# Ledger of designs, part 242: VH-VL binders against o60147

Target 1, 175 residues: o60147
Amino acid sequence: MLEKNKYLYIFRHIQTNQVLLSQGNVLKKTALFQLPYPLQKPVAPNGMRPAKLRKDHWVPLLKVEFPNESMFQSVFMQLLNYRKYRSVQPLTSDLLKLPIPVRRRKIMRQEVPNTIADLADILNKEKFPENSVRLQLSDKSDSEYADWPPSVQIDSEEIKLSRGFREKTTVDEAR
Short names: E, the ipSAE of ESMFold2; O, the ipSAE of OpenDDE; V2, 0.75 times the mean of E and O plus 0.25 times the DockQ between their complexes.

## First folded at step 13 (VH-VL)

Design jc38 (framework fv_dargistotug)
Fold by ESMFold2-Fast, scan of step 13:
Structure jc38 (fold): chain C 175 residues (1-175), chain A 120 residues (1-120), chain B 106 residues (1-106)
Amino acid sequence: as target 1 above (175 residues)
Amino acid sequence: QVQLVQSGSELKKPGASVKVSCKASGYTFKSYGMNWVRQAPGQGLEWMGWINTYTGEPTYAQGFTGRFVFSLDTSVSTAYLQISSLKAEDTAVYYCARGAYYLSYGFDSWGQGTLVTVSS
Amino acid sequence: DIQLTQSPSFLSASVGDRVTITCRASQDISSYLAWYQQKPGKAPKLLIYDASTLESGVPSRFSGSGSGTEFTLTISSLQPEDFATYYCQQDYEYPTFGGGTKVEIK
């Protein structure tokens, strides 16, 4: 489960652009609770989430390596709080005028730039040592959604994932 | 910089098969979908479908089911379009283009095109 | 699928002219429209996406506007290198392209 807690992985849904945060290179079923728009009807009794997680629909957006678990936990929890805050904001009148499917796509399209901006905002507020945080991006141009503090070193390496992300598989929900 | 380089022109007889390649460089191959777009001589652009470069899962537009196959070789960052049982109406320039299927960011990089001519 | 109608299909203009091309969708596509330039014998080049966002490296004389069913591409001061066919494209549903507008400079 939680073995090396100094890495933050952020994943993007290849079709919807929705974002999931993870403490490791494997997405857990519970990560689906982060989504404002579920990918399918809940399969659990009493309407509980998450539904089925399809690992083949998610690709790495970025990976962050922190110098220690304490710094990782602080940033991870703050990102989750930023996402919760965004989810309860009232919709603008422009968005309310759009059909529901179009409105959802427009909101979801913003999750990548919003998450990157939130990450940078948190890192700019923290006083981490220079070049102590390593940021790897699948697409380096995504770094342009924010201004990064001196604590961040941006790398262009490919993000390594577990074998399950490269195979067309679904999570077994029956245990 | 992002580059998509396609294989050279093909001249084929009706009933033959052709396989067009599209080699990507300058970006993370698996982070973007690969689209295929066709343009018949003197005609406009026609979207054929896309392939999820991370999973290898293709999606075909309705006019392109059956004879058309999208595939990948991720080890060399290359996408392929195979057309079987070629017909004269398949004569066209075939383009690969990078994009995210459900994101409205357009196809921001294109291959140079591969002319496939089908004649008896 | 969603049909896109471009007008005019052909236009002739002088260097320095303001050129406007219209794209009409058969249904509301919000802002999910892109514009491409295609020069003879070349692949299309993305100019504008999300109806009005200029692609990086594209000259500022190009601009897009519109939402819903009516969209326009404007070239504020036509240059010789702007001789091309222009296409709109929607991705609200499965992608479709307009029929194209050929711009000839005289």
Scores: ipSAE 0.000, ipTM 0.463, lowest interface PAE 15.4, mean pLDDT 80
Fold by OpenDDE, second read of step 14:
Structure jc38 (fold): chain C 175 residues (1-175), chain A 120 residues (1-120), chain B 106 residues (1-106)
Amino acid sequence: as target 1 above (175 residues)
Amino acid sequence: QVQLVQSGSELKKPGASVKVSCKASGYTFKSYGMNWVRQAPGQGLEWMGWINTYTGEPTYAQGFTGRFVFSLDTSVSTAYLQISSLKAEDTAVYYCARGAYYLSYGFDSWGQGTLVTVSS
Amino acid sequence: DIQLTQSPSFLSASVGDRVTITCRASQDISSYLAWYQQKPGKAPKLLIYDASTLESGVPSRFSGSGSGTEFTLTISSLQPEDFATYYCQQDYEYPTFGGGTKVEIK
């Protein structure tokens, strides 16, 4: 008997650095709705929600394996809420002085480190068992964006990526 | 064990309103999204939308905007579906169904369904 | 919206038969497909999710396969309790269901 999904994939947009959460290594179209902008079909650039999912524009940022589905669900929903909360925060005076396109770009550039930090924060609060959460990063240096609790074991091997594709593996992981 | 228990059958006249309840038990209510599915007599299943049980944010499928309202009472782990300005075409069995937080991996638990009959 | 087309709509079979139901998606949905069983007057029951993963408590005679646009539900040996209507459902986009396949006694 196989448990339901216990894997979290986080993808980043290669141009905008926007971040999407996924329960599988293949993005769903509905993942785009995670972006903190109206459910309209505007065209990118930064600060906009793409009308279409261009898989070739998204690459895995990290993969997290949880002990079970319940833990995954808890972390997943918290991550979404963290993002939403952040997106509605008042803009700093410095940002308000910038043209909207520049402002959007600066905000979006922080999505990767912010998401990683959010993940670490959530995991620190959850107090999962030691070494029960496995974290693999596309860039190991990204782990430096946060202090990780003992529950997290960081994989020494980076995710092997191909642009527009999932991990370079001959074995598909169960979602 | 996971259980979703819905309110009883309803008989309404056109133009009236109905509110169906779905009480959840046996799991953490806020950890799973709650979906609503409609099934007209002798017809197939139709996804109406879902509500984020953590934030209370509803998402409605196309065709289920306006007269349909999803809501929660998290204190009693209950989701609600309200239909206003009822039409004969709204006659159907309405199901609540638990799904993953972000709409994945099927609906693994269902309420027993609530028949809403709209007749003059 | 993604359309799911099930075939056949009706299927007559006998106990012990191997039954195969097909679900075709209007576009590539990867493996984001589930199968449900529904008996008259009852709520649907999840059988398979992620195209091929058996839901807990579901008999092993049920199996799912496929990816992309073509999917199949297979009952290796039909049992008396398996006569029901089966639905496929995708969640690559917002969920949609197939039209259903009613499996009847031959």
Scores: ipSAE 0.360, ipTM 0.803, lowest interface PAE 2.0, mean pLDDT 87

Design jc39 (framework fv_dargistotug)
Fold by ESMFold2-Fast, scan of step 13:
Structure jc39 (fold): chain C 175 residues (1-175), chain A 120 residues (1-120), chain B 106 residues (1-106)
Amino acid sequence: as target 1 above (175 residues)
Amino acid sequence: QVQLVQSGSELKKPGASVKVSCKASGYTFKSYGMNWVRQAPGQGLEWMGWINTYTGEPTYAQGFTGRFVFSLDTSVSTAYLQISSLKAEDTAVYYCARGPYYLSYGFDSWGQGTLVTVSS
Amino acid sequence: DIQLTQSPSFLSASVGDRVTITCRASQDISSYLAWYQQKPGKAPKLLIYDASTLESGVPSRFSGSGSGTEFTLTISSLQPEDFATYYCQQDYEYPTFGGGTKVEIK
């Protein structure tokens, strides 16, 4: 019996550093609805950048392998909830003191460290078995944005940025 | 329905002070920053600065420090621009305009403008 | 800080004409550019933000393009109500406006 959807693919925007979560190794336009931030007027899709998906502007950040689909779904949904929570919080006084364009860049730049910290927080709370969750990063220094629980194994091999996430076949993905 | 309603025109002598008001309605006042833009007769638009409606902190563009003061009365959703020691070169239409904090979607709502004339 | 240069400063056009206005920034501002329309005696009206995103309620004959330092506003088929002064504005740093382009009837 094969379980699908046990991999989480995380992409970052090469210019803005905004983050998108994907259940597949290829981004779909609907992923742009994940770009939450405190908004006073609607954007379609929600986000700080244009409403069109330029696939060549998004590069791999992190790939997460879970032991099974149930753990994947639990962590994925919690991560989406953390991101939603961050998007509706009032801006800090320090951010509000900055000129709008400087503030905008700082908020977008924080998306990578925030996502990594949120993932680590979720995994620390879930207390999965030792070495049961595998992380592969494009830049291993990004792992320093968080303290990881014993359940996490960080892969020594980095994802090559220019190649994106490798294509997998529909069958034998779990072999 | 978003509205920004400004106070009426002012005729002042050099050295006097003026206070222009901008009353907001139809939206949550603290959720948008308030910008001030000046337009001298026959000239283009000039951004003067903004006030953070959440913190009350003003930021002034170069050339608008000292004599210009941005302030708020959040209880009545009103922003103010005060100009002290008026000079002839201050003659202009002064606009308030709302802008988002996190993403500048441009200034999507403007007051009707207040003409300040400084004449001897 | 960041200067915006609009060209032309003035143009004459007829109803039905295609009008193009250019805005050049003194440094790279990515897509952080808006376009406004101002009619005599009235406040400016936002037309386009983020270089190419049309503001709600603005007719589809208006379009914006460009990124970096070169931007254009295009009116595909000029209407009588479009005779106005147009301004570009950046907010990559503290906001600044271009000098304006007055579109007059020919």
Scores: ipSAE 0.000, ipTM 0.486, lowest interface PAE 12.1, mean pLDDT 81
Fold by OpenDDE, second read of step 14:
Structure jc39 (fold): chain C 175 residues (1-175), chain A 120 residues (1-120), chain B 106 residues (1-106)
Amino acid sequence: as target 1 above (175 residues)
Amino acid sequence: QVQLVQSGSELKKPGASVKVSCKASGYTFKSYGMNWVRQAPGQGLEWMGWINTYTGEPTYAQGFTGRFVFSLDTSVSTAYLQISSLKAEDTAVYYCARGPYYLSYGFDSWGQGTLVTVSS
Amino acid sequence: DIQLTQSPSFLSASVGDRVTITCRASQDISSYLAWYQQKPGKAPKLLIYDASTLESGVPSRFSGSGSGTEFTLTISSLQPEDFATYYCQQDYEYPTFGGGTKVEIK
């Protein structure tokens, strides 16, 4: 039985540090709808959903290869759920004291480490086979945002994806 | 094996409502999105929207807002399409179709379709 | 919305023929393109996804190619069961379908 894509690509916005999950190595427009704010096409101040996909504004954060499609789907959905859950949590009193733009910026800055931590948490709960999940980071130091289970094998090489899309290399997958 | 089984054909009058069911089996219901596709007689396929089976959040395509409602009963792995204030133009076969989460890689499993006929 | 234009709308062919159907997107959709087969009174069946990946259980005589705005579905040797209507579908944005191509027996 032929399996579908088992690769997760995560991108971050170079300005806002917002995070997008991608099932492909090229971002598609619908990926923008992952952003927690309800407006479909607002002007893109920090903390808002961009009206347009600017691929050049998104840089790779990490790539994950799962053992199969089912595992990928499970983790992907959970990641989105985690993010959505955070977005609806009550704001702390400290955050409420800040102007809305500042507040939004502060929240957005946490998306990268939170997403990485979420991924690790999900993988810890899933209890996949040892070394069955391959993680490649654009910055190796980002792996320090979480404790990874034995199922995760962190690649020693950093990813070589370009902004918004896959660079043409001999080692890259089709997706 | 993956299977989507839809409810039977419906004959309705204009202004009435209809609710089509789509029961899923053979896979984890919440692991895949459920799409709805309309096909008028002799016409092509039209994507109506989808529902996130994990969160229950529906997304409607342009032109399918207001009278169209997606819902779930996860306890029985069933998705529903409700159409209110039916019009003659709503006469079509309605399909539920499974897709990977977040609308990628096509719709790999389809229900058999439900014909809804709206006639006075 | 992204428009998909299929060509031709109708195609007459014989068993054994090589059949080619094209799908043009109104904008770059990368490889987020799928192909479906639909027979009368039946639900569509996924043939190809990601522009060129064959769905499980689909005969190898079916193949897809293309990226960006131009895509092609090819049936290397048309079989009797292949007479049907074929649709392309993109999911770069919210899904849209092509108008379909009906492959008829000559």
Scores: ipSAE 0.313, ipTM 0.791, lowest interface PAE 2.3, mean pLDDT 87

Design jc4 (framework fv_dargistotug; at its last look DockQ between E and O 0.52; V2 from the best seeds 0.00; counts 0 for: pae E 6.7 > 2, grease 19.1 > 18.9)
Fold by ESMFold2, look of step 14:
Structure jc4 (fold): chain C 175 residues (1-175), chain A 120 residues (1-120), chain B 106 residues (1-106)
Amino acid sequence: as target 1 above (175 residues)
Amino acid sequence: QVQLVQSGSELKKPGASVKVSCKASGYTFKAYGMNWVRQAPGQGLEWMGWINTYTGEPTYAQGFTGRFVFSLDTSVSTAYLQISSLKAEDTAVYYCARGTYYLSYGFDSWGQGTLVTVSS
Amino acid sequence: DIQLTQSPSFLSASVGDRVTITCRASQDISSYLAWYQQKPGKAPKLLIYDASTLESGVPSRFSGSGSGTEFTLTISSLQPEDFATYYCQQDYEYPTFGGGTKVEIK
């Protein structure tokens, strides 16, 4: 019997562009612990409370289909490790000169390109078979944040799904 | 092949301590969290908490924040559960189970269980 | 904590029967539910994760369904090796287990 295919779902925050990784198309409540900074002012683990998850603020960024579960699991955990590594790095002197709210906004605005670059870096190192990994984006121009290995097939169709209902306009129908 | 092998059963007096080991093999130890699950005689399963094997940071379920300590020795791919000031109500089988807080794969590999009996 | 209520607590059935076990969550947990089988003196064994995904090596007579607050485990044709206690478990938040359903021979 063939192994069951596995999907990686990556979400972005509508306003801050922060990124969350998921096994499913619905974020679990504890996904917010992936973030180095809370979106709300909550208590974190080990003496702080979890931040609230507002599912209407998180939309699909990209989806990856892997050939099997073990490949998905390996990439998912490596992405978490890359994000943890970035979160503990010293800030640049140019960033440190900014007021804290401005500094954090600039850092958060890099999460989308950084996550996409990290994904591509992992996929380049894992030496997957040609065209074995299907990548689908909500915005195809986001693929330009990285150079993709031959193993990646970028889907020509953008993700049209959202977490809630969205009324289409006449312009959308013409596309 | 993924295996979790736990230390043998223990018979203890009230007030003593016990340390249960869970040795992992057949996978990358730091890629999966280690959970501890308790089952009192004739009762159901109770999640005690989890330890992040990459960072070493434990998370304890409510009711397990005092006398229960999770720890690791990553050089030998082993997780530990230590219970201090043992009480009769600590009598149970203690399981280690592989899974991560961040993935919904369930607990896909379990140790064989360690019976801890606390009696006068 | 999210409470899981299993029904029934006890079930008597014959080989070949179709068995259905229900797990109800105290709040919406999406699809973040797993099912385990436990035989006396043995560790639990994962059967199903993400509500409906069969774990590798689990016979196809086992199936899971549901989302939100109501979930079912179904055994389409009970076999002698299926007499055991079954537990549901959510991992939407910090994990909790249902109280168990013991399936015995009639």
Scores: ipSAE 0.034, ipTM 0.615, lowest interface PAE 6.7, mean pLDDT 83
Fold by OpenDDE, look of step 14:
Structure jc4 (fold): chain C 175 residues (1-175), chain A 120 residues (1-120), chain B 106 residues (1-106)
Amino acid sequence: as target 1 above (175 residues)
Amino acid sequence: QVQLVQSGSELKKPGASVKVSCKASGYTFKAYGMNWVRQAPGQGLEWMGWINTYTGEPTYAQGFTGRFVFSLDTSVSTAYLQISSLKAEDTAVYYCARGTYYLSYGFDSWGQGTLVTVSS
Amino acid sequence: DIQLTQSPSFLSASVGDRVTITCRASQDISSYLAWYQQKPGKAPKLLIYDASTLESGVPSRFSGSGSGTEFTLTISSLQPEDFATYYCQQDYEYPTFGGGTKVEIK
């Protein structure tokens, strides 16, 4: 019997750096529901969700393979919780001192590193078996946003996914 | 073994309220969302919405806002559906079902259903 | 909301028959479709998810195929216990179900 998919894909928006979690390598429309406050005519501004899923607006950030479905499910839900929790936290005094547009940009820039850090924190707490979690990053430098537990093995292989949920080609690799 | 056990059948009058429970066991409760599905007598299945079992955040489908409330008691791994101001058209079997629509596993586990009958 | 149209609504078949049920989506839902079996007085049972992946414990005579807007559930050889109502369900967007297909004994 074929095992259930135990892969987590994280995508980032090419403009806003908002992140979406996905089980599949193709985002569902429901993925947009991870973002607050739907817009009718959106460009996916920070803190908002677009009404439509534009595939070409999302690029893969990382892919995680878990030992089993249960572990995947748990981490997935926790990631959602971390995001929710962060969104309701008061802004720091430093952020409050900034003009709103500057503040928004700064917050948007933190979405990717925060998500990566969240993942690492969750995995640290879960205490999965050593090298049981395989992590692939589109940008290897993104791994530096967190200290990873022994359960995580960073894979040298690249994610076979590109912008718009396409399979990577030689042309894509050159970009 | 994954199990969802729902509360028993209910007979209510119009205007009354009902609270259906769904107790989960055999898995990590907070790791899977809980959905509610309605099925009127002789009719098909209707997704009512779901509740994030980790955050407690409910999402209601269109047509199921206002009188319908999803809630949790995570200490006993139980999800609840409350329907207020009951109407005759609320007569149906209500199912809880494990799943998260962010994922594509389907609803892999279901409660046995709770019949709610609304009659004057 | 995404509408799912199942066909046929009713199907009469005999044991051993090959049965095919179709589910059409009002828009492209990729492979995000599940199939359920429901027997009278019982909760639905997941058969197929992600259009073609067989749920654990489900007999191999069940199979799902399709992508985009057209999907099919196939029972290669109908067994006595397979007489039931079958529903497709999409979760590309907020979940919706098809109208169901009742498979009855001929």
Scores: ipSAE 0.829, ipTM 0.917, lowest interface PAE 0.6, mean pLDDT 93
Fold by ESMFold2-Fast, scan of step 13:
Structure jc4 (fold): chain C 175 residues (1-175), chain A 120 residues (1-120), chain B 106 residues (1-106)
Amino acid sequence: as target 1 above (175 residues)
Amino acid sequence: QVQLVQSGSELKKPGASVKVSCKASGYTFKAYGMNWVRQAPGQGLEWMGWINTYTGEPTYAQGFTGRFVFSLDTSVSTAYLQISSLKAEDTAVYYCARGTYYLSYGFDSWGQGTLVTVSS
Amino acid sequence: DIQLTQSPSFLSASVGDRVTITCRASQDISSYLAWYQQKPGKAPKLLIYDASTLESGVPSRFSGSGSGTEFTLTISSLQPEDFATYYCQQDYEYPTFGGGTKVEIK
């Protein structure tokens, strides 16, 4: 049981399209703090964070396999930095003229395309060996949100949404 | 070199207030959350809560709302714990600790601790 | 809150002994468990995170194992400097600590 973290598990909310990153195949409750604001209307007009993590509301978006822990950590931290950067940018004038609920919905809807584009951008900047990073998606069409570098191999098998991420799979153990 | 340096020990009367500081250096302050942990004399560790150093949003564990306030001064990379209406049972060493570089898996750096003694 | 039950609360061992400390969670926490060492008068030091990953600079005689609800910290060959109290801690939900295990050299 000396397996190091070589997988990045990415989840999306079934209704809002919000995205959470995880180093394990099970989301921890504190993962919600990756989202910039709680949904309590009076305190946070732009709030997008659910009050509670409901496991049944989050489904696999994609799984990324890295050849070593160092590469995993680098990509994971850069994704968090991209999200942090996005959260503090001024809203566009077209978003600002929208009512708060409509604005929140539009921002949340973009998290899946944004996360996939950010992942591809990071992988394009890194000099990883050819076919060293394996990407498995729940919906392969989501790969079209970005251009992938030669280091990335997209798995022909999609993740089965009804099964979620297993605690241990044959793929996770086969090394 | 990552360092968290806390303010010195405090001796207070019941009903007084105390403010403990935790000054961070050697890393990007806003990249890590800051946790507060209490340890009564001879007792174990008790998590009090954390503050998001980027947003300033505090989160308190059950039993640490009302009298306990987490705050920041990001210009000097310092986190604060304020305890109001001190009681004898608040006597403890208070630690600040940052989250791990692998998300919040454990706390990889700790302050040296601040002893707060409340006695009449 | 998730409760962590740590056992034993106290143990006495000789230099060179293999020491095992257990930590049991009140619900499934996957691998989101860390171990700390606290020496008298000092702040805790992270030893292991994600149940089994050794923190940089920690001696290889320390190891962690387990997942779900049952976890162990093992010191394969106890040294004099290992005299300390050890704590497990989860962050699957709001962080909580086990009650601690005090290790004394015979």
Scores: ipSAE 0.427, ipTM 0.778, lowest interface PAE 2.8, mean pLDDT 85
ESMFold2 (binder alone), look of step 14: mean pLDDT 94; pTM 0.956

